# VH-VL binders against Rho guanine nucleotide exchange factor 33 (ARHGEF33), part 12

Target 1, 176 residues: Rho guanine nucleotide exchange factor 33 (ARHGEF33), of Homo sapiens (Human) (a8mvx0r265to440)
Amino acid sequence: KRQTVALELLESERKYVINISLILKIKATFQGSDGKRNSKERSLFPGSLRYLVQQHLDLLHALQERVLKWPRQGVLGDLFLKLTNDENNFLDYYVAYLRDLPECISLVHVVVLKEGDEEIKSDIYTLFFHIVQRIPEYLIHLQNVLKFTEQEHPDYYLLLVCVQRLRVFISHYTLL
Key: E = the ipSAE of ESMFold2; O = the ipSAE of OpenDDE; V2 = 0.75 times the mean of E and O plus 0.25 times the DockQ between their complexes.

## First folded at step 4 (VH-VL)

Design p9 (from r7 with heavy chain G106D; framework fv_roledumab; at its last look DockQ between E and O 0.34; V2 from the best seeds 0.00; counts 0 for: pae E 5.5 > 2)
Fold by ESMFold2, look of step 5:
Structure p9 (fold): chain C 176 residues (1-176), chain A 122 residues (1-122), chain B 107 residues (1-107)
Amino acid sequence: as target 1 above (176 residues)
Amino acid sequence: QVQLVESGGGVVQPGRSLRLSCTASGFTFSSYAMHWVRQAPAKGLEWVATISYDGSNKQYADSVKGRFTFSRDNSQDTLYLQLNSLRPEDTAVYYCARDSLEYWGDDAFDIWGQGTMVTVSS
Amino acid sequence: AIRMTQSPSSFSASTGDRVTITCRASQDISNYVAWYQQKSGKAPKFLIYAASTLQSGVPSRFSGSGSGTDFTLTINSLQSEDFATYYCQQYYSYPYTFGQGTRVEIT
């Protein structure tokens, strides 16, 4: 059943990165025939978004390799330990994202009110929501994998560390 | 290995048409935005066109807008660039290139083909 | 469209030299700059993105810097395979544009 929960994590990551492709839809709307709208589109998004997208794509590819070929011991914790380590800037970019988000939301109101396009406003908020919720969703998925992981399994302590790091991160930034 | 191969170049008179193709291999073609870039003889690089991973969004340089049409067939891992109403200034080597960022696009160009030569002269 | 102006247009150098190529954008483009190397008769080769991030497999003697409007590509100890033409490119907004190129030649 461990593999089944890992497949759910993989599918969740696939859906998440496909939903981020809403950037292309939003960019197309701003890019009409007017090149000036390209500059405003980049102002609508936190500066760290490009780096976060790269990290999520790397994770998706790593999950595909691990979960679809599910090795004899089936280890996932190392992937998330890499993402949450201090040597990786992933969580730092996420903090930067959360810090920049209020300004981006304010800009959405200014830009979209002038255009009056409720569809593009909804698309932007959908993107922002998916990114904000993704770290809590990883915690839930990793807790599910840990639930079906025996203590002697090589993944057990890796998952414990990852879960603890994510809990601390979420607790710190939920209160802020 | 990751590879892009252009074809369909040739010598044509002004006002005529050509269709360029680019065949991809070694990567998941349908998840990448793709680009055409051209280089006139002894000159620099000029971006020509971009197509999103699913073909739903296309962008063209002003110099080719209305004359060139970019399309893709994800079932055949192939790009097409239809060149209509060709002018002498369209003479160039045409490269196809892969966007470096899966799905989202709008990034740098990490894989290039070898190019195909288009010559427009009387 | 955003203009990218490279300097110099050509540069004569010897193996071991430190080479600096400058690229200036006509407006603020943050760090959305890539650098490419092109040898005669061949397609461009991707070197750097985000102004300063080396692509995997690119030798560490290459470095990039800059933000806003002024960008620099540096080759710290020029090797024989580095004699080529170098292009900067902005990918901040469409239309994407390249610098006119800088040819690095053997003295």
Scores: ipSAE 0.109, ipTM 0.680, lowest interface PAE 5.5, mean pLDDT 84
Fold by ESMFold2-Fast, scan of step 4:
Structure p9 (fold): chain C 176 residues (1-176), chain A 122 residues (1-122), chain B 107 residues (1-107)
Amino acid sequence: as target 1 above (176 residues)
Amino acid sequence: QVQLVESGGGVVQPGRSLRLSCTASGFTFSSYAMHWVRQAPAKGLEWVATISYDGSNKQYADSVKGRFTFSRDNSQDTLYLQLNSLRPEDTAVYYCARDSLEYWGDDAFDIWGQGTMVTVSS
Amino acid sequence: AIRMTQSPSSFSASTGDRVTITCRASQDISNYVAWYQQKSGKAPKFLIYAASTLQSGVPSRFSGSGSGTDFTLTINSLQSEDFATYYCQQYYSYPYTFGQGTRVEIT
């Protein structure tokens, strides 16, 4: 049923946002009363990460409103069309994230070795990878919604365009 | 609909104290970092202090460190800035502002209050 | 502290003009720059973040560019409501600092 798959997408986004909220705890450990700690924190994470987190929070809020009040002909494709639209910058933030990630991994290895313990490093690496995997996961969820959407449904072509955009993005930029 | 309203400004003598308040409405106050920015008459903007969404992290400008204390009450959607040992150079309009990023903080200021005037003179 | 220097301090312009305001940071701040518009007697209005991203609702005649130490705000075709003071701000590290402001005045 379409509602079931839509609820699975919402649950997936909720769990993803909870997982990446660990970034906030890690960020807080590098922020004290000294302004120099903020400079270190900004080197530790890709600069686009803050904007990606905000986009995912916005998406979660929109999905919760849409799915929990699901009408007979519920639509999700418009949310993902907006997210993947050229004007939104979401995919550009992912490109920037992937571009900057290798240097951040190197810096985490050096900086956290001196100031944190091994568990913090592991948590940061896990978070980095969760973010990399999220676009492929969106593709899978949207394909599942599309599978249970009739061609005559107002969401059909919206989902089709979203799936195509994500496939092109994954093949060109993530190569996963 | 999203709104910040400052209050508590006034005219005081050097060495005295004031408590500024900022009341938020129209958004989930508890998930945003908040800032205080001041502007002296006919001068530019000066950042004063930042507080994280949960109040666990605070940052202060060197000029006010040790004299000003920033706090928040998430249950009342209210910010407080305690101004102690006030000096003539603290004379300014004080604005509260919301961080542009939910939870993350440490970014730009997307929503500003109207400001409250603090005048420190004899 | 990171010093933000704006130029010019004031600019005399007419409706329809292209206005360019420059902001220079004393050190590399990547793209962590915001721009604000302030009209006389009012609180600042958020225009641009991440050096070049327009805030939702801001007219497309406004644009930002730059990275590292040199940043620019451009108003492509100045309108009567654009006469104001403009501020750049770095949010790379604490303490946060603003430029001194650029006043755009009617000719």
Scores: ipSAE 0.657, ipTM 0.856, lowest interface PAE 1.6, mean pLDDT 88
Fold by OpenDDE, look of step 5:
Structure p9 (fold): chain C 176 residues (1-176), chain A 122 residues (1-122), chain B 107 residues (1-107)
Amino acid sequence: as target 1 above (176 residues)
Amino acid sequence: QVQLVESGGGVVQPGRSLRLSCTASGFTFSSYAMHWVRQAPAKGLEWVATISYDGSNKQYADSVKGRFTFSRDNSQDTLYLQLNSLRPEDTAVYYCARDSLEYWGDDAFDIWGQGTMVTVSS
Amino acid sequence: AIRMTQSPSSFSASTGDRVTITCRASQDISNYVAWYQQKSGKAPKFLIYAASTLQSGVPSRFSGSGSGTDFTLTINSLQSEDFATYYCQQYYSYPYTFGQGTRVEIT
């Protein structure tokens, strides 16, 4: 059922956004009591992270609205088409994230190891990798929606383009 | 439509107090950090204060620290800035602004109110 | 506090001109820079964040660039509605600070 797989995508996004919101909380703990960004923030967390988080929040809200209005609209492809087009910087931020991630992981290891908080370290790593895996997950979800979409449906070609864009993107980056 | 509306400005003598309010509408107020920015007549913009989405964290400019108090009521979608021990140099239009990042903000200012004028003079 | 030095303070331009405004930070602030437009008697308007990301609804003739300490706002082809004062801002750390502003006037 097309609606069912759309709902699964929505629920996946909810869970994902909750998780990445946690990383913002963790990040905030490193800022200190004075509210200033920690000098190590740039090194520990990719600079593109906060903007990616905002994009996912926006996507979540949009998905929620579409799913709630499913009988009237039932279209998702336009959301992801906008997200992945050249006019949007989402994929650029994602590339920046992937590029910076190895160094961030290394520095987190050093800094957190010195502080002796292995739990925080594990949490940070887990959240980092959730972000890495999100694009492949989108591909899976969109393929599932496409599977139950008729060719005559307005979402059909939108989803096809999105799936193709994501496949191409994933093929260019080994971390995915 | 997303909107911020400031109120509470006026003319006061030095040493007096004012309380500014900012009412938000059109968005989930409780999910955003909020800011105050002021602008003296024919001058530039000056950051005044920031409060986190839940009010647990507050930041103040050195120029107002100890005199101004920032608070919020998320049940009423309203910000408050208590201005104590006012000085002539506090004369400015005071703007409330929404943080550009939902939750855990500390970012730029994407939505601004129209501002409310505070004049401190003998 | 991080100082944002904005230049020039003011200049005259004509419609169709390419306009460039510069902002320099006193230290490395990565890309945590925003740009605002303010017209006379009005509240500031959000234009650009992350140094180079255009806010939704802002015309494409506006663009931002830079990282570290040097940042630039560019208006590719100045329009009549673009005559205003522009401000850069850092949100890298508290206290947040603005540039002095640049007034773009009509020739």
Scores: ipSAE 0.020, ipTM 0.657, lowest interface PAE 5.3, mean pLDDT 88
ESMFold2 (binder alone), look of step 5: mean pLDDT 93; pTM 0.947

Design t10 (from c1a with heavy chain S31Y; framework fv_lecanemab)
Fold by ESMFold2-Fast, scan of step 4:
Structure t10 (fold): chain C 176 residues (1-176), chain A 119 residues (1-119), chain B 112 residues (1-112)
Amino acid sequence: as target 1 above (176 residues)
Amino acid sequence: EVQLVESGGGLVQPGGSLRLSCSASGFTFSYYGMHWVRQAPGKGLEWVAYISRGSSTIYYGDTVKGRFTISRDNAKNSLFLQMSSLRAEDTAVYYCARGLYYKGAFDIWGQGTTVTVSS
Amino acid sequence: DVVMTQSPLSLPVTPGAPASISCRSSQSLVHSSGNTYLEWYLQKPGQSPKLLIYKVSNRDSGVPDRFSGSGSGTDFTLRISRVEAEDVGIYYCMQGTHWPYTFGPGTKLEIK
């Protein structure tokens, strides 16, 4: 059922936002309450992360309103077209995230050596993994919604464009 | 406002046991490594023990190894130090302190609780 | 274990005069990350210790700019450009590079 797969997408976004928000709390442990940093010290976290957290929180709110008040011909593709629009730069922040990730992983290793704290490593790596997988997960969710969408439905071509755009992006994303 | 409050200190006889507690408020306790530091009357500071955020990594000072056990309960925002086989030399004010990786330092300290080991 | 030493152990200072405390470690405090985890703490009479300087030369929040830290490897210095009455207390250096963590013996700063 179309409503069922839309609810699955919403639930996955809720869980993702909780997980990605945990990184900001872990980041606070490293930076302290005043946020002051020495220019010689590098962040363990990609600079794109803060923007991504806000974008996903906004998407969650939009999805929640749309899916919980699901009409006879509910539409989701417009939300993802806006998100993946070149004007928004959202996907560019994922490119930046993936590009910065190897350095951040190396810095986490150094921190584990200093603190002797394997939980820091486990927590951060798990959260980094969730971020890497999110765009591929959107492709799967949107393909599921498209599967239960008739060709004449107002959402059909919007979803089709989104799916095609994400396939192209992921092929390049994997090569970064 | 971030705060640490120690309790459980008192007078104990040599060879006795005592459990210290430290209650944390104003921050997410489960995201920080925690330490115990002590100070004997009229003497300097001595680092006692460390526990990582999830309790998987623990270190002790050489003077307390085998006698003291550090533990934490993240659901209760509490840190503990179980002291056994107490000696006169363990007489001190015991502080709990929060470790902060960014600074590599103890940024928040409690007010301390006094342990006196005497017959 | 890393042994920390301080000099002098007692430091009487005239108000407004500069003060300097030396700290030495038995081993290099340079961590594999390139950071040096040497801190300075001040314990005022009847109070808990408070962080002054972390990573050799960085002042903690709220610490007056009269305080400065310097040094490298095994030799470190804490300087106070103009001592105030509120600066009275015991100053400890501490290393957090090697387990177990170790403190210096402390330097008692008093006003003449």
Scores: ipSAE 0.139, ipTM 0.646, lowest interface PAE 4.5, mean pLDDT 85

Design t11 (from c1a with heavy chain S30D; framework fv_lecanemab; at its last look DockQ between E and O 0.03; V2 from the best seeds 0.00; counts 0 for: pae E 12.9 > 2, placed apart)
Fold by ESMFold2, look of step 5:
Structure t11 (fold): chain C 176 residues (1-176), chain A 119 residues (1-119), chain B 112 residues (1-112)
Amino acid sequence: as target 1 above (176 residues)
Amino acid sequence: EVQLVESGGGLVQPGGSLRLSCSASGFTFDSYGMHWVRQAPGKGLEWVAYISRGSSTIYYGDTVKGRFTISRDNAKNSLFLQMSSLRAEDTAVYYCARGLYYKGAFDIWGQGTTVTVSS
Amino acid sequence: DVVMTQSPLSLPVTPGAPASISCRSSQSLVHSSGNTYLEWYLQKPGQSPKLLIYKVSNRDSGVPDRFSGSGSGTDFTLRISRVEAEDVGIYYCMQGTHWPYTFGPGTKLEIK
């Protein structure tokens, strides 16, 4: 049933947004250090991080409104078309994130080893990776929705375009 | 569809060994830390072990440390628990569970596999 | 290890009545990240445990709004505003702030 897989997507986004919001709290715990490392706390986390969190929150809000009020012609593809549009800065945030991430990982490794907090290190790496993998997860979700979408449905071609855009993005921009 | 399926439970003698498996589907397995949780007959839940997404961080409960080994194969979407030096007290239903990044919150559980340790 | 306690251990309730379950920890559950990793799980008869509440007060998807969680530090409460027959089972609190993770002993909710 197409509505069931749409609900799975909404649920996944809800959990993802809650989870990634923790990065901002963790980032704040590194902001208060004095001395040599104050200018480097910002480089521990990709510069696009706050913008990505906000974009995912906006998507969650849109998904909640669409899926919880599932009309006779439930459409999701338009939300992801807007998200993946060349004019939207969402994927640009991801490109910037992926570009910054190797240096951030390296610096977090050094900083966490000095502080001896292995638990925080594991949490940071896992959160970083969740963001990297979210685009591939969207592809999986949209392919599943498309599987249950008939060719005459208004969502069919929207989903096809979204799937293609995400597949190309994943093949071209994944650096980790 | 997000799913965890355990297997490998059974009857084993004290001092014996058993390997549990957990197969994951419907999500990006290598993005999540994974856990084992057990429940002895008629008793409460006991956390057993944790393994981070890349296997770099592993923790065990005090009652199993030194006897159990948690591992994962991300290419096969599989989680494992190698149990050795089994005791009657290890008799339980064993669940695999997915943890949200921020410290547990077991949002997906398997149906469990039963381990019975008896002569 | 963090010791988790629950009160009451047995909770017979008439349908439609409110219920509260208390959970206490031997240490603060405030993590260095600022989050409090206190969860509630429900295990219905013959089923695997299910996540009910995470991070003190957030309901998992599909959990009815008659369930709510509250508390801070070491003292936490699960409330059910109107108990229904489907709520029968054992409720566990669990802390995820400190290794090893530890569960409370469980509270058995029954209709009687």
Scores: ipSAE 0.000, ipTM 0.564, lowest interface PAE 12.9, mean pLDDT 84
Fold by ESMFold2-Fast, scan of step 4:
Structure t11 (fold): chain C 176 residues (1-176), chain A 119 residues (1-119), chain B 112 residues (1-112)
Amino acid sequence: as target 1 above (176 residues)
Amino acid sequence: EVQLVESGGGLVQPGGSLRLSCSASGFTFDSYGMHWVRQAPGKGLEWVAYISRGSSTIYYGDTVKGRFTISRDNAKNSLFLQMSSLRAEDTAVYYCARGLYYKGAFDIWGQGTTVTVSS
Amino acid sequence: DVVMTQSPLSLPVTPGAPASISCRSSQSLVHSSGNTYLEWYLQKPGQSPKLLIYKVSNRDSGVPDRFSGSGSGTDFTLRISRVEAEDVGIYYCMQGTHWPYTFGPGTKLEIK
């Protein structure tokens, strides 16, 4: 059922990318498209958000190509090794996101208290939470793929390293 | 670049109706709460009405409740003030103003449109 | 409704002299968010109002540093360190903490 869990990962990434793309639209609505801001002004959304969206779009594209053209010995671990290596900055963007998130939550709360439209605060918080949960979700998906990967498979070692990297990352940072 | 332009003012008889418009340009209109503020001839500023970015939160000054209706069309970058049962006391220059959440202030004002209620 | 009062209502000032305007609110302007939404606007003759100061003490972009705001709770002050001819006009304080928003009556700053 290795192909089945790979398809589940792909579908999960598609839904996630839709969700984080929605938050960029909400961000535009809250902050406008002014471009340049005074360095003294605060941002309602983490500065890393745009970079995270780009990285996940790239990953989604790569996953679609791999899973839709799935060979007998399909490999996924190399995509996640590339994503999580020290040259990619992907995990650093997540660290920046988590670091900035409490302040952004506070600012969204202030905006809604001041301006109204209380109903959208819950939607924004839900989208923020989807982002913080994504790395733990990758760990679960990759563990599922690894579970159905034989030790002799070309993906076995790649997945094992990815799982270990994500475990270390998650254990070092507390999520909401 | 960023500007607000009011229109629709004019002379109207007591008990009449008038619709003011405010056209926004140079910014993402649906990202900001919008206000109407008025100023009677030779008098001070009076806040009139507010509408949130999504239109779900609306507030009015006590003098205009039940007579004025604020609305917006985000697709057309437009703000409106529908005025009914007009009184001589409603004679004023009406300003459209943008609310900026992180300042809490009216950071951009229009030029104003004059409403005169007399017979 | 929150009542805003200003003092003085008329302020003749010699060019280069300092000027000070007081603003008082009938109740605290500390918002539930912890911010204090007290603003100062200047309306020059024949023009729309322009924002000078927001959240008590923050100068808006392009506002000269000779303008400063201070205060807390219910008592606020706008200060001009050295008045210039272009500063003439009516100064309004405004509260944006409580609905409905309310303005002070205005202070007319005049040269001489």
Scores: ipSAE 0.474, ipTM 0.773, lowest interface PAE 1.8, mean pLDDT 87
Fold by OpenDDE, look of step 5:
Structure t11 (fold): chain C 176 residues (1-176), chain A 119 residues (1-119), chain B 112 residues (1-112)
Amino acid sequence: as target 1 above (176 residues)
Amino acid sequence: EVQLVESGGGLVQPGGSLRLSCSASGFTFDSYGMHWVRQAPGKGLEWVAYISRGSSTIYYGDTVKGRFTISRDNAKNSLFLQMSSLRAEDTAVYYCARGLYYKGAFDIWGQGTTVTVSS
Amino acid sequence: DVVMTQSPLSLPVTPGAPASISCRSSQSLVHSSGNTYLEWYLQKPGQSPKLLIYKVSNRDSGVPDRFSGSGSGTDFTLRISRVEAEDVGIYYCMQGTHWPYTFGPGTKLEIK
């Protein structure tokens, strides 16, 4: 059961990373042939977006390795503990993302993307939403893993700490 | 290098059909809307068709509406133009062009493929 | 459909002299967003068209600063401060605000 829920987390992360990678592709199209971004382009996307996407990619790779080597390395809590500790800027960038998001959404709404306008706008909004919802999703997944983790398991305490950290974080931000 | 390469042009009789292809390379094809533009011999440019990145939106020029079909295969980085009921006035060099969402312009053009409709 | 017109249709220019091409649309090209999607393209002899100006006044990458675009609503102008031999070709304005997209008839720039 523990392995099953770990696999579910991994698959969720894979799907998520694939999706958010699309937003970077979309973002890149705004540069056009100039390779330069004007002020309006920069404001369409939160500045923290690239950093966050990279962190999720790194997490995905780490998760994949742990889950595939489950009998030997069936510990996940340390990955999320590192991600959410004060030494890591992940949560800070996430806060920055949430801060910038309303303005970005407003700007996307008024900017004419012309070709495939509705399609692109819809995609952007959907992807923005996925990022917003990811932290709560992590909480759910980690709680599920914890549910099937014995107290004597080395991951038990790590998962407890992570769950607590995420709960606290979510409680501080109404958008989550 | 960003590049578009058209193919499929040739000689066809009036009423005939022809399929043009455009191969894209050097960029994320599935992230851009694509266009066909044509130019009759010694004449100006005429917009022909548009297709959005996910093919959810398609537009045609009035002169080709009902006869031409634009499509794309993102997996193959390819754009297509199926032409049917061809007329002499369809004789032209056909260009594929990349559309830009932000600029709203055609920044990349192929070299074109020639379609000649003649009896 | 939006009808685009250009003047002049033929433009002989002495090297080093300035040039100006006018483009007019049958209706306003101001989009609801406030953007005006008017582009200028240059097609040199034997070549594919190339983008020069987008959104009325923005030069595309690699376009020399001697090229400038201006205008609003239905009246637009492309200016070349100092015409060079390499500027020979046909200049097209295009509106991308309204479907279907439409081109002007083109202005042929030649060197005297």
Scores: ipSAE 0.132, ipTM 0.738, lowest interface PAE 3.1, mean pLDDT 90
ESMFold2 (binder alone), look of step 5: mean pLDDT 94; pTM 0.956

Design t15 (from c1a with heavy chain Y102W K103T, light chain S33E; framework fv_lecanemab)
Fold by ESMFold2-Fast, scan of step 4:
Parts: structure tokens; sequence; C-alpha cells
Structure t15 (fold): chain C 176 residues (1-176), chain A 119 residues (1-119), chain B 112 residues (1-112)
């Protein structure tokens, strides 16, 4: 059961990384045409985004190694403790992204109005939304893992701390 | 290596049909809008057709509307141009070209495939 | 459809000298979002066209800085600060603001 919910988390991260990797392709194509110092481009793709994408790629790699070779007492809470540690800056970059989001949405209306770019515009909006919702989704997945974790399990305390950290973050920084 | 390779050109009788193909490699084909551009012997460039990356948006040049159909197969990294009711004026080298995301500019071109419409 | 015109149609240039090509559109190329989709392409003898400039003044990757584009609305210019032998070919302007996209007739640049 516990392994099942861990596999669900891993599969969710795989799907998310595939989706968010599209933003790097969009950014690379746009930068190749307009240059990295274009102010409109910089507002659409804040510096925090590159860091966030890298953190999710690193997390996916670690989760794959951990979950696919799952031992009897498999542990994954340490991965999320590292991610949410104040020394890692992950949540700080997430806050920066959320702070910049209204301006990014405004610029999409201006930058991608050329006919034929409606699919790109839709993808960018979908991506903005995926990024905003990922932290709440982690909370749900980690709560599911915790539900099937015994109090004596080496992962119990680690998951409990992660759930608390994410709950606090969400209470202060979710939209509306 | 980013590359586009056209095929399917040849000699065809007036009123005939041909299907041109363009194979993409070295990039994520499904992320880009694609174009067909032609050039008659000794003449300038003429834009022919456009298809968005998901096929939801399609445009044609006035000279080919109703006769040509652009399509794509993203799983096969392939672009197509179905040509019907061919005329002598359709004789040209046909290029496929990749449109840049934000600008639509043609940053990558194939080497072209020659279509000759003659009796 | 938007008609694109170029001047001159034939441009003989001494090596190392500057060159300029004019492009004019029958309608404003300013799109509703504020961008101007005017591009310049170079077709060397026996080769496929290659993108030089997009959105009036932005050089494509790998294009030497001796090439520059300028203009607004309906009048555009491509400049080469010092022409080299490798620059020989036909230069086309193109508009991507209005459907259908349209090319200019081309300007043949030759070394004197």
Amino acid sequence: as target 1 above (176 residues)
Amino acid sequence: EVQLVESGGGLVQPGGSLRLSCSASGFTFSSYGMHWVRQAPGKGLEWVAYISRGSSTIYYGDTVKGRFTISRDNAKNSLFLQMSSLRAEDTAVYYCARGLYWTGAFDIWGQGTTVTVSS
Amino acid sequence: DVVMTQSPLSLPVTPGAPASISCRSSQSLVHSEGNTYLEWYLQKPGQSPKLLIYKVSNRDSGVPDRFSGSGSGTDFTLRISRVEAEDVGIYYCMQGTHWPYTFGPGTKLEIK
C-alpha cells in the first residue's frame, strides 16, 4: 500500500516534469530570437523559474532511484526535507514566482497575440497553473504516504515535518 | 543536428496530384509551427501554407487555396503538402521551413524538392 | 494581400564597401500586439534561403554584426557595413504580420 502511494507520487512527478520542461523549450526558442536581456522575455521567464525546473528535475531523479528500488522500510521524506529546507531556497524561489505571476499573465496577452500562437499561449497559461498547483499537490501526495506509514517507521517523523512545512507555506502563499 | 528533408517531388501532368513530405530531425517537431514556401525557376520566393504545431490553425496562399492541403503527423515528425489540380504555374522547388515560436520567422529550411508540372 | 517592394533589384558592390537595400510594404506591418514582423532572408547561389533578421532589427543566431536592419511601419532597410565575397546572393524581405505572408521580389547583390 505504502509502495503504491509512493509510485503514485513518482508518476505524478514524471508527468509534471514533462509538462514543465516545455517552458524551457519555449524560453530557449524565444531567447534565441529576441535575446536574454529583452524585458518582456525576462518578465515572462523570471530567473526563479530556471532554478525551480532544475530542482524538480533533481527531485524526479532522486525519487526514481528511491521508489523503484523500494526496500521493506522505504524512506522518501528526507528528499522533501532537503527540498523544503531554508538553505535550499526552493520555497523562496516559489514565492518569487507567485509574486511575479500577475505581471507574467499580463505579458502573455501582449507577447503571444500573433495568429497561430494560440496553442503556445494556451501552453504558457497551463504551465503557469501547473507551477502554482504543484506545492498543494505535494502536500496531498505526502499525506497519502504518511497515512500508510507506522509511527515507528524511520520515515514517519520526516514526512510529518514535511507535511507541516507545506501546510504552513500553503496557508501563507496560495492565491486568494 | 537540426534538419528538414523534403521528398515526393517529380514530374506530373496538368490536373494531376502529388503529395510532398518533409521529415524533421534534431528538434522537437511537435513544438513548432511549420510552413511550405516555393520558388519557381528563376523567380522569387512565394509563401504557400502554414500549420500550427497542433494543427488547430491552418492558412494558405491565395494561389493554392482549395487545391492544396497541409497536414502533419507529430508522432512521425512529418509535414505533408497534398497538391491536387496541379497547373504549370505550380512548377517550383518546394521548401519546408520551421517557424520560430514567438516570431514565426523561418529559422530552419530544408534543401527543397522539385515539382515539375508539364505535359 | 500585402505587396512588398524592394529597391534596388540589382546591387553591384565593391568588396569592403557598404550596401543598403530598401523594402516597402503596401500596408503597415505593425501587428495589433505592437510587434512588427518584417524579416530578411539571404539565398546564396544553389542554396536554400537563410534567415538574417527578424522583427525588423534582430539578428538570427550566427549572423555577423555587419548586418543590421532598421525601419518602421511600411519602410525598412537592410544594411551591410562592409560587404564580403560570402555575402553574394539574393536578399528577400518578408512580412509575417498579415495572412497570407508575402515576400519582396528580391535584390541580387553582386561583387563588382
Scores: ipSAE 0.000, ipTM 0.506, lowest interface PAE 12.5, mean pLDDT 83

